# Designs tried in a protein design chat: VH-VL binders against q9h9l3. Part 91

Target 1, 176 residues: q9h9l3
Amino acid sequence: PRKMVAIDCEMVGTGPKGHVSSLARCSIVNYNGDVLYDEYILPPCHIVDYRTRWSGIRKQHMVNATPFKIARGQILKILTGKIVVGHAIHNDFKALQYFHPKSLTRDTSHIPPLNRKADCPENATMSLKHLTKKLLNRDIQVGKSGHSSVEDAQATMELYKLVEVEWEEHLARNPP
Key: E = the ipSAE of ESMFold2; O = the ipSAE of OpenDDE; V2 = 0.75 times the mean of E and O plus 0.25 times the DockQ between their complexes.

## First folded at step 3 (VH-VL)

Design p46 (framework fv_amlenetug)
Fold by ESMFold2-Fast, scan of step 3:
Structure p46 (fold): chain C 176 residues (1-176), chain A 122 residues (1-122), chain B 108 residues (1-108)
Amino acid sequence: as target 1 above (176 residues)
Amino acid sequence: EVQLLESGGGLVQTGGSLRLSCAASGFTFSDYAMTWVRQAPGKGLEWVSAISGSGDSTDYADSVKGRFTISRDNSQNTLYLQMNSLRAEDTAVYYCAKDLGRYSYGYPFDYWGQGTLVTVSS
Amino acid sequence: EIVLTQSPGTLSLSPGERATLSCRASQSVSSDYLAWYQQKPGQAPRLLIYGASSRATGIPDRFSGSGSGTDFTLTISRLEPEDFAVYYCQQYDSSPYTFGQGTKVEIK
């Protein structure tokens, strides 16, 4: 049996006008919510916009952060061969410059049964904050100090566990 | 030991040009943002310009925008400041300084050179 | 532009005394992006404190920083002869990265 992990990344703005999203923090938790990885990550280029309100990233976090290439190697070693759960996870994989097999990827922003349980349209993309409040009765991403990627990864895993049996059966009958 | 050595200062006429150099050693030059800070005789410190580790991003104080250009040669471990259209108010000791930030500027300056004097007169 | 105002302009003290230097910002400095530098006559500045309270490498523990928002303080608990110098605060929250006008600590 394959191990399952959940990931959440924080990105900062680099490149022209800060429009490029570069990895600045990554958190990975196991099935039970225990932290396997949580590091601030140093982009290899100038940070134009810390996006602190959402990312929680500040200049102080970058002083001793792990360089991108080193962090990427550590993260990919954890993800390879595992079922990886995330929310809008294509953004995390893009920031990691990584391709993870579709058959081993679970995106809680695109699971119709999960939206149904939250009384949301099956075809809509709901935020992690909304789904967590509706289904787990928990407030995450509160205030103006930015998100906790550990908190987000833990919530993402708990959300997936609510539909895991149903969704894994669906995927077995309807392989992507 | 981190060392920064400025050169290229001297006496120049108003409207003239001058290029300052800063030779860096003792650290991986390309990994760190760099800055120029100046100090007029008997006055305080004034930030002039910053450049990212790769050189892809630069910033300038309003007083020097359009006249000064910061650049770097990572293969030679050298930082430059090209100064054009010099004015009397540009008279100062110019310090080369290493940004504490890796790749990105906008952090405090943890190591400084000894400075090079630029005097602008008529 | 964030303007930094240092006070007093000059402190006249004796070795062994405590020095307290103030730096006030015209607007709030985010996330404690405030540094302190020491400059001795004829020398380049030396970084003492960054992040308002973190001591830079090699700086003696008699130097300490505190404060947040608009009010920041540098304290030298017991002045050594080598500590008589000009001290500058600097904000690195936003460009342009501005310095205070300096506080001179001189021998009485």
Scores: ipSAE 0.618, ipTM 0.846, lowest interface PAE 1.9, mean pLDDT 93
Fold by OpenDDE, second read of step 4:
Structure p46 (fold): chain C 176 residues (1-176), chain A 122 residues (1-122), chain B 108 residues (1-108)
Amino acid sequence: as target 1 above (176 residues)
Amino acid sequence: EVQLLESGGGLVQTGGSLRLSCAASGFTFSDYAMTWVRQAPGKGLEWVSAISGSGDSTDYADSVKGRFTISRDNSQNTLYLQMNSLRAEDTAVYYCAKDLGRYSYGYPFDYWGQGTLVTVSS
Amino acid sequence: EIVLTQSPGTLSLSPGERATLSCRASQSVSSDYLAWYQQKPGQAPRLLIYGASSRATGIPDRFSGSGSGTDFTLTISRLEPEDFAVYYCQQYDSSPYTFGQGTKVEIK
């Protein structure tokens, strides 16, 4: 069986008007929730909008941040060969400019059994915050300091574990 | 405050050897890649060699491959450049530079030493 | 290797004027991995811009970088007396991490 990791990224705004989402922090945890990776990341372009209220990223975090191309290599090394769990994970991969094999990807924002367990429509896209509250009775993304990517990655892994057996069986019968 | 101080430069005959040192302070030395950049008199800048924070990986310009060796002693916060089989075209001020990136090289340099002059004569 | 060609070779201007320096790459520089340095006589280079458009710490806002692909520009909006120096571009997309040949900004 393949090892499993969960990933969560925070992005800042770059480019004209800050509309480009650039990776500014990445956190990766293992199946038990242990942190394997947690770094602030320096985008290659000027940051126009730190998006602090959501990202939790401040200018001070960029002083000793890991340059993007270095961080990307480190992250890729961790993810290679693993089952990668995330929430709306396509956004994370896009920011990383890397796309993991679909057969090894698990997106908790698109798992019908998970939504069903949370008394949500199976075809709806629910927030990580909402699912975590409903299924884990835990509050995440609280306060004015922005999101914690470690906390979010851990929550994502715990959510997936609730439906892991059922979903893996489903995928085995219906490979992507 | 970050400080880089090069030493070991001097006059050497063609075919000779020289070892440059760079003493670093003011930052966690092992967390950053280091690079040597040289500048011939009255000329532009030339990237020479780089080494990762751990020292596990190195890279060289083609002009110095097989002749130069970059290394580091993280316990002493010192970067080295062993230069063998020196040629006239190796004459330059050699700068020690701190990479902006952590752990690995391949990023610009946010701090530079004042350089040390190497003169190779025939 | 990626060859960077800077232009013009020399730029003669007066304090208060706008300076525009060009750096052209022989092939596309990925992710805008382009830096600019300033070097004054007898001194080591100083990092001005990285990522094509990001100012390094402590760099005045009169310095700005722009461009992508193969064409990059360093702009000094209003030249100060201390800005007369040689400027180098550098790509760090791929090894060897080459520099341009430099542009000298001199006082007219």
Scores: ipSAE 0.006, ipTM 0.574, lowest interface PAE 9.6, mean pLDDT 93

Design p47 (framework fv_amlenetug)
Fold by ESMFold2-Fast, scan of step 3:
Structure p47 (fold): chain C 176 residues (1-176), chain A 122 residues (1-122), chain B 108 residues (1-108)
Amino acid sequence: as target 1 above (176 residues)
Amino acid sequence: EVQLLESGGGLVQTGGSLRLSCAASGFTFSDYAMTWVRQAPGKGLEWVSAISGSGDSTDYADSVKGRFTISRDNSQNTLYLQMNSLRAEDTAVYYCAKDWGRWSYGYPFDYWGQGTLVTVSS
Amino acid sequence: EIVLTQSPGTLSLSPGERATLSCRASQSVSSDYLAWYQQKPGQAPRLLIYGASSRATGIPDRFSGSGSGTDFTLTISRLEPEDFAVYYCQQYDSSPYTFGQGTKVEIK
């Protein structure tokens, strides 16, 4: 039996015209929703666009932020050997420059039974905000101050728990 | 103990070129953005240029764009300002300063050198 | 660009008095992105305040910063002889990073 965590990352824009997404915050929660990690992360590249409306990240958060290489090491120690839950989680792993085994990865944006419970087409990619409202009757990502990655990670874990038994059995019969 | 020491200033005629250097010590030079700030005799401070810790990003005041180039050599802990097409208005003490934030410029300047005087005459 | 206007241009006071220096921005600056510097004759500037209100390392507690939006203030609660200098505000909210023209605090 493996432990399970949920992750959500916030990115800022780096590179030409801020088109590259670089990790700037990461939150990890355990199965019960307790915070295991929540740090602002300093990208190794110049930040062109804070994307504050979505990320919630401001210049002040970067002054004492954990450098990317150190943060990455801390995060990977938490993720290694665990089942990792996320929403559109490929983006988070890309920002971390990390490959997590498919057999231990759970993406709430690609779980057909979850969409079915939300009265959405099984193969559609639904936003975290929509699924959380439909299935947990809770509003997240409200306002223009940016998203809370802790709130998003907690919602993601709760969404997965709604289909956990069914989905784990499916994966046991149909290994990825 | 952070130290910044400018050099390369002097008298140049209009249209000429000059290269300023700033030797840094007492901190991990490559981890911090750097800037040049100038001050004309008897006048206030004017930001000139900034460079990221890696050297991959640079920015310039409109008054010097296309004429000045900021660069750095992280192996030698040295910051440079190449000044071309100099004008009388470029006459100033040029200060090397360390950005307070890591990697990216656009934060306050926590340490300054003592400055080097550039005089442009015709 | 954001233009910073300091007032007064010159402030004549005696040691022991309170100095209040104003910095006004032509457009809104986040309160976290304004700094104050002190410059003595023949010397480089010295960072006093960053983030509008936070003292830099080694700066005495008689120096304090306040303000938000377009109106910022540097206060020196009790002037010491070494405090007679020129003071500059600077915004680092957006490029180009501009300075005010300076306020000279001189002995009466």
Scores: ipSAE 0.006, ipTM 0.551, lowest interface PAE 10.9, mean pLDDT 89

Design p48 (framework fv_amlenetug)
Fold by ESMFold2-Fast, scan of step 3:
Structure p48 (fold): chain C 176 residues (1-176), chain A 122 residues (1-122), chain B 108 residues (1-108)
Amino acid sequence: as target 1 above (176 residues)
Amino acid sequence: EVQLLESGGGLVQTGGSLRLSCAASGFTFSDYAMTWVRQAPGKGLEWVSAISGSGDSTDYADSVKGRFTISRDNSQNTLYLQMNSLRAEDTAVYYCAKDWGRFSYGYPFDYWGQGTLVTVSS
Amino acid sequence: EIVLTQSPGTLSLSPGERATLSCRASQSVSSDYLAWYQQKPGQAPRLLIYGASSRATGIPDRFSGSGSGTDFTLTISRLEPEDFAVYYCQQYDSSPYTFGQGTKVEIK
C-alpha cells in the first residue's frame, strides 16, 4: 500500500537578526536508503545567517540552488500520500510550509520504544547523533563543516526500521 | 555542458511506425525526468509525453495515447519515443527536452535538443 | 485541459522599446507552475521564466514575469536586437501540460 520515505532539511536564518528558519537544503531517501531528492534550495528572503556550523550551507551553495517555489513543489510531490519519517520532523514541515497528516508521520525523536532500546528515558527528546551512535554504532554529524542531510535522512530511516513492526502495531491500536 | 542529440526522424507513410532517440550527456541522466515536445511546421509547441527518472511513470497527451510509447535506457543515457499508427497530423519537429524536475516530471524544460523532423504523408 | 491564450499575436516594435506580452488561462493556474520560453527561427525553445516571475540562469534582467490566477505577463523592458523572436507561455500545473499559441515580437 503506502510507501515510506525519510526526510531531513537544513535551514538558514532569514528575517530580523536571522531568527526565521528558511529551507536551504532538503534530502529524501527511500526505505532502502537510496537518495530520491537532494538539492540546495534558495530561500525567497535575504539570507542573514547561513548557520554553517550546523547546516553545512555556504554562500557558494546558493549560486546554483533550486528556488524555493520549484523545490517545494518537487518535494511535496514525493511526500504526498506516503509515510514520512524524520527526526524532529515538525521543523522540516514548518520550513516547507506544509501540513502532512499525523497518521502518516513518524518522528524518531518521539518514539518511546526507540529511546528504550538506547537506554534513554522514554519521553526524552534525544538527538539523532546520540541515537545513531547508540543503536547503529555509527558516527554522524562529525566535524565543524555542518551536517549532511543525506546522512541524517539515511540514519533516520535505519533507526525507524529498528522499531517499525512494534510502532506500526502500536499506531494501529492507538490511532493519532 | 548539457547536450541532447536527437535522431531517427524522416519520411514515413500514414499508418507507419518510427522510433526517435535522444542521446543525453553532461548530467546524471537517471536523476531527471525527460519529455518530448513537438512543433508542426509554422505552428506552436505541443507537449507529447513525459517519463520519470526511473522510467516507472509515464504520461501522454490525449492525441498520442495508445499510439506513442516513451521509454528510456539509463545505462545508455538514451530517451526513446516509439511512434505507431502515424497520421498526417503527427508531422512536426520533435524535441527532446530535460525536465527541471529531479526524478519526477511536471516542471519547466530547462534544456532542449536540436529537434528532428518527422514527415508523415500518404 | 487548460487552454492558454496569448495576446497580441504579433507585436511590432523597434529596438529600445518596451514589450508587454499577455498570457491568459482558461482556468486558474498556480503561479508556481507558469513558464515563458523564447524561440528564434530554426532554433529550439529557451527557458526564460519559471514560476511566473523567476528568471532562469543566464537570462538578462530586462526580462521579467508577473501575474497570478488566470492573467500572466512577460515584460522586456528595453528590446535588444537579439530579443526579436516568438515567445510562448506554458503551464505545468496539471497534465496535459499546455503552451500558448505564441506571440511574435518583430522589428517594425
Scores: ipSAE 0.000, ipTM 0.493, lowest interface PAE 15.5, mean pLDDT 88

Design p49 (framework fv_amlenetug)
Fold by ESMFold2-Fast, scan of step 3:
Structure p49 (fold): chain C 176 residues (1-176), chain A 122 residues (1-122), chain B 108 residues (1-108)
Amino acid sequence: as target 1 above (176 residues)
Amino acid sequence: EVQLLESGGGLVQTGGSLRLSCAASGFTFSDYAMTWVRQAPGKGLEWVSAISGSGDSTDYADSVKGRFTISRDNSQNTLYLQMNSLRAEDTAVYYCAKDWGRYSYGYPFDYWGQGTLVTVSS
Amino acid sequence: EIVLTQSPGTLSLSPGERATLSCRASQSVDSDYLAWYQQKPGQAPRLLIYDASSRATGIPDRFSGSGSGTDFTLTISRLEPEDFAVYYCQQYDSYPYTFGQGTKVEIK
C-alpha cells in the first residue's frame, strides 16, 4: 500500500504590491500526525508582505531559512510516490512549482462526503478551521499571530481519516 | 574577502546629473540586496535607496524619490545610482553597502565600501 | 518615520573603562530590529550588533547590545584604544530606515 502524508504551506507576498504568493514555510506529517518536515523557506525574491496575521512569518524567520531550491528538493523527495493530503492543496503545489498526480492527491476542501458530515453543501469550499471545529470539535488558527502549518497539516490528516474508507472506495470506482 | 568599491563621485553644479557605480567582489552578488547610504560633511548617516537581489524591487528615501534611480547589473557584479536634478543638500559621501538579507532588503548592512564624495554647488 | 535619539553626544573615557551608549526610539521598534555601527574618521561604518543583542561576525566579546521597544543600549565592557570612534544606532523595523545622530567616544 502507498504511504500517505499531509502537507501545509505558508506563503508570503512577493512581486508588485505583494500579490504573488511565495513559499516561506512547509510542514509535512505522516498518517499518525508525526512531523516529517518543518522548515522556514527563503524565497528567491524580495518579500513585500510577510502576511504575518495568516502565515506567522516574520523577518527573523528568514535569517537562517533554507533557500527555496534546496527546500523544494527535500520536499519533493518526501512527496513523490505518496498519497498527499492537503486543504486547497493546489495553492501549496503552485507555491512549490510542482505537479503531483491527481490519482495520488486528496484535497479536503473538495471531498463531498466530508462537507456532508459537517452539515455543509457538498459542493461548497469550506475553510480548514470550520471543518476542524465541526468534525473534530477542535479550534485551530486561534489568535492573530499567524497559523501553525504543523497544526494545519495534522488537522488535515485527521479530517481525511474520517472519510478515508468511503473516499478511497469512490476513487477506485471513479478514477480521477 | 568581501569588497565594495565606489566610483563616479565629483563636483557637479545644481540641477546636474551623476551616476555612481559600486563594484562588488567576494560574494554571490545576485543573492543579496544592496543599498546606498549617504553622509553629509560632519553629519550622520542617511539611507538613500535599496534594491533586491534580482533587481525587481526598489525603494527610495522621500528626499530623493523621483530624482534618483537605483539599478544593478548582476552579470557584472555592479550596483548603480543615477542621480538627476541634484541639489546642494545632496552633497555627501555616498556609501555602497551590502544588505545582510538574502534577496530581500530591510536588514542591517554587513559590509560597506569606502565611499565616494559628491559635491553639488552653483 | 521613527526618530532615533542617541545620548550622550560625546562620551570621554580612558582605556579600560566601561562605555554605555543609549539609543531611544520615538516609536516602538518591533522584534528588536535595531543595529549598532562603529565609524572611525575617514572610514566607512562597521556593523557591530544586529537584532538589538546579536554580535556580528568578527566583533569582540567586549561589545554587547541590550534593550527592547524604545530603549536600547550598546555596552563596551573594557575600552581598548581601537574602540574610540563614533557609534550609530539604526532601526530596520519600518520604512524609511533611520539612523541616530551618533555618539562620539573619545579619550579623556
Scores: ipSAE 0.363, ipTM 0.776, lowest interface PAE 3.7, mean pLDDT 92

Design p5 (framework fv_amlenetug; at its last look DockQ between E and O 0.04; V2 from the best seeds 0.00; counts 0 for: pae E 13.8 > 2, placed apart)
Fold by OpenDDE, look of step 5:
Structure p5 (fold): chain C 176 residues (1-176), chain A 122 residues (1-122), chain B 108 residues (1-108)
Amino acid sequence: as target 1 above (176 residues)
Amino acid sequence: EVQLLESGGGLVQTGGSLRLSCAASGFTFSDYAMTWVRQAPGKGLEWVSAISGEGDSTDYADSVKGRFTISRDNSQNTLYLQMNSLRAEDTAVYYCAKDWGRYSYGYPFDYWGQGTLVTVSS
Amino acid sequence: EIVLTQSPGTLSLSPGERATLSCRASQSVSSDYLAWYQQKPGQAPRLLIYGASSRATGIPDRFSGSGSGTDFTLTISRLEPEDFAVYYCQQYDSSPYTFGQGTKVEIK
């Protein structure tokens, strides 16, 4: 049996005008939703915009944050050889400066059966919040405190589980 | 126990130079940003300069830009402040302060040295 | 730069009384990144409060911080003899990380 994990990352703004998205938190959960990894991460560059409203990241979270290089190594160790589930996961991989094999990647933002189940257009990109509400009847990313990457990762995994059998069969017939 | 010990203060003439040192112990020195704060006799505190844990980033108050240089030797657990073109208004007790946050400056200071007095005379 | 103005300049009180110190910022301090320090004569400053309202490690409960935006307050609920000192506020929202000019709490 293949080991499966779900990942969600929060990013802050670095570089000129804060337009560069830098990893500031990463959460990884297993198939059952148990937290395998959840760390605040210190970007290598000065943070210009914490994007707190969305990211939930505040300056105080960086006090004991794990340096990016160290965190990246820890995260990659966890992901290696596993099926990695995420939502719009290319952003997470970009922030990690790492790209997981496509054959072992599952992006819930691009699974037509999942959208179909949610009564959404199959080729549309729906938000994690919307899919979670529609399919799991659960509210995530509520309030003004920003996102919880653990919560988002757990939701992502639960969503994938709804279409896992069908999607895995599809991928087997149509390998990326 | 965290300890910070400043040294290098003394009397110097206007236009002169002085190098302050701060010996740190009791914590992983390179993991924390360090800051210099000064206090003129009978006056308040003034932020002077900060340096990141790895020394790859520095910042200065406008009053000292171009004249002061902050640096560190992590192998020796020592913080430095090179002060050039000293002025009478630079007369103060100079404190070495440990940033509360790791690696980067811009956090409160949880530990302070006892300070070293710099007197600039005309 | 953000200028911090403390008031009053001197506060004369007796042990057991409540002390209220003000720190006003020339502009809003984001995320309440404001600290308070205590300095006794001949000593280095000591961190009391961070994040406007959080007590540093080892700081007695009689010390409390409040406020947001441009107005911050340090309160000493019941002054102890050892609390007579100068208190400074500091913002660490943006460089330069400025201090207030200080408030002296002295014995009446």
Scores: ipSAE 0.018, ipTM 0.610, lowest interface PAE 6.0, mean pLDDT 93
Fold by ESMFold2-Fast, scan of step 3:
Structure p5 (fold): chain C 176 residues (1-176), chain A 122 residues (1-122), chain B 108 residues (1-108)
Amino acid sequence: as target 1 above (176 residues)
Amino acid sequence: EVQLLESGGGLVQTGGSLRLSCAASGFTFSDYAMTWVRQAPGKGLEWVSAISGEGDSTDYADSVKGRFTISRDNSQNTLYLQMNSLRAEDTAVYYCAKDWGRYSYGYPFDYWGQGTLVTVSS
Amino acid sequence: EIVLTQSPGTLSLSPGERATLSCRASQSVSSDYLAWYQQKPGQAPRLLIYGASSRATGIPDRFSGSGSGTDFTLTISRLEPEDFAVYYCQQYDSSPYTFGQGTKVEIK
């Protein structure tokens, strides 16, 4: 059977006005929620904005962080050939400078049946926090010290499991 | 001074092949994703293909998937687009463009070449 | 894919006037991922605005962008002769990247 993993990345702002989202942490979990990868990652360019409220990244996390090129190689080895689940996952792929096949990508921010189960409009883009609260009765991303990418990846996998059978059948009949 | 210079365009028959090149200078080529964007005569812009800075990851528009291959030679600072099984609908000016985001992709294109015209006819 | 619809198709104005160009998305686009380009006949596109409202390097302050969700606007406060061109909006929020069909700003 084809392996499935869930990913969540934390990004910091680099480039002009901190507009570029550069990888600063990545967490990957397997189908059961076990951690396969979780590292702080050092961007090769100057960090303009740590975005700490959301990322949880602080200057001290960069001291022993894995250099970007090394971390990227490790992450891509885990993702290649697998079904990758994420929430607004295009942002993670952008920061990894990686193009994952659409046929193997599952974005929980764009799965109509998942929104339907949460009593939300099918076409709306709902936050991971909102969907997790509505469907799993669990609060994530609590407080102002930033998000846990491990917690977010685990929640994302659990959300996908709620619609996995239905959505895989839909994709088999309507290939991306 | 960032510069991108396309070459290789011309007239080709339907079913034929053509290889485009884009010579880059003025930036660390391997740090940036690169893209090809085309524009049919009198029409708007259409994204065609993208490649990661290291050349190890690629993506294609559905209309060209299986026919076009993007590649790069970082030692020569050159981007390529190999076009096979050409159709009349592939007639366009092909632009080489640099992604704005260093070590990332999916940002606006901050520098463009002047384009090279590809005309596909029967 | 996200479809971007620009209006009007053609905007006929005189130098010194204000130009207001619209770009509407078929689904919500984060303002962080909306750009505007200028293209003159025979030339490559030139980046004007990124992140819906930030001017690219070297772009005069008469160009400004605004908007969020599905409605975005490019404003040129006082048209100069060199501003008569075709303008394209682009979203880079999700793959594939898509462009609007363009608005031609022409002399009256």
Scores: ipSAE 0.728, ipTM 0.891, lowest interface PAE 1.2, mean pLDDT 92
Fold by ESMFold2, look of step 5:
Structure p5 (fold): chain C 176 residues (1-176), chain A 122 residues (1-122), chain B 108 residues (1-108)
Amino acid sequence: as target 1 above (176 residues)
Amino acid sequence: EVQLLESGGGLVQTGGSLRLSCAASGFTFSDYAMTWVRQAPGKGLEWVSAISGEGDSTDYADSVKGRFTISRDNSQNTLYLQMNSLRAEDTAVYYCAKDWGRYSYGYPFDYWGQGTLVTVSS
Amino acid sequence: EIVLTQSPGTLSLSPGERATLSCRASQSVSSDYLAWYQQKPGQAPRLLIYGASSRATGIPDRFSGSGSGTDFTLTISRLEPEDFAVYYCQQYDSSPYTFGQGTKVEIK
């Protein structure tokens, strides 16, 4: 049985008008929700917009942040060979400049059994906040300090556990 | 290049309903949050409502919460505002605005439509 | 809710003069999430300044913004004929994303 981790990232705005999303925090938790990695990450480009309302990233977080190149190496070492769970996880992989095998990727934004359990249309895209409120009776991403990628990664793992048996069996029969 | 064209304004009685539309072009509509801002005749600007790029998050000013519903159709590049239980205080020019931020709202509005007038009479 | 109070209400000046517009917030605006817009009669607003001090694309150097926390300023160093308009500040720190009531800059 493969080890499973959940990942969540927070992005800041770089490039013209801050339109490029660049990695500024990454959190990885194990199956039990224990934190395996949680670092603020300094993007290789100047930060134009910290996006603090959503990212939770402030200027002071960047003072001791791990440079992107180093952080990416640390993160990929943790992810290699594991089942990686995330929400809209393609954005996280894009920010990491990384491909993870489809057979080892689980995206809680695209799991029909999870939507059915939330009494939502099979193919609807639901936010992590809405699914967590509906299925776990928890409020995440609250307050004025932005998202916590630790909190979000933990919520993502708990959501996956609700459908893990059914979905893993489905994927075994229907390899991606 | 970027164009936002509001429509659906007009005269309506108190308690009535009206649906505003905003046709968007010149940018990838689904990448950006959208906002409604209104301006009563001779008055200042008032933020009304915002919707995320995918439409999965919305927010409203307290003055319209429960009466107005923001929505979008990303296949038609169209933003909507359904206005119910209209009051005289809702009389304003309603502007459709493009949020500068990608996917999430709460950033400055870099492009605005020309507005559509809603008049609520008793 | 963060209330923005602009002063003066009206500023009567001649072309070539320097304009100074103030915006005061009822609570601190974090990370300088403050914008300035220009609105000419019969037109939609136009974004001038974001992040309290950064000019939007295509905005002339004569427009500058400054301030932080609760006290913000828009300066037009040398008024051109096209600058006579109403100016609004807006905070985008927290919902509702409120505007100030406006400062009208009119020709003397």
Scores: ipSAE 0.000, ipTM 0.522, lowest interface PAE 13.8, mean pLDDT 89
OpenDDE, second read of step 4: ipSAE 0.000; ipTM 0.533
ESMFold2 (binder alone), look of step 5: mean pLDDT 92; pTM 0.942

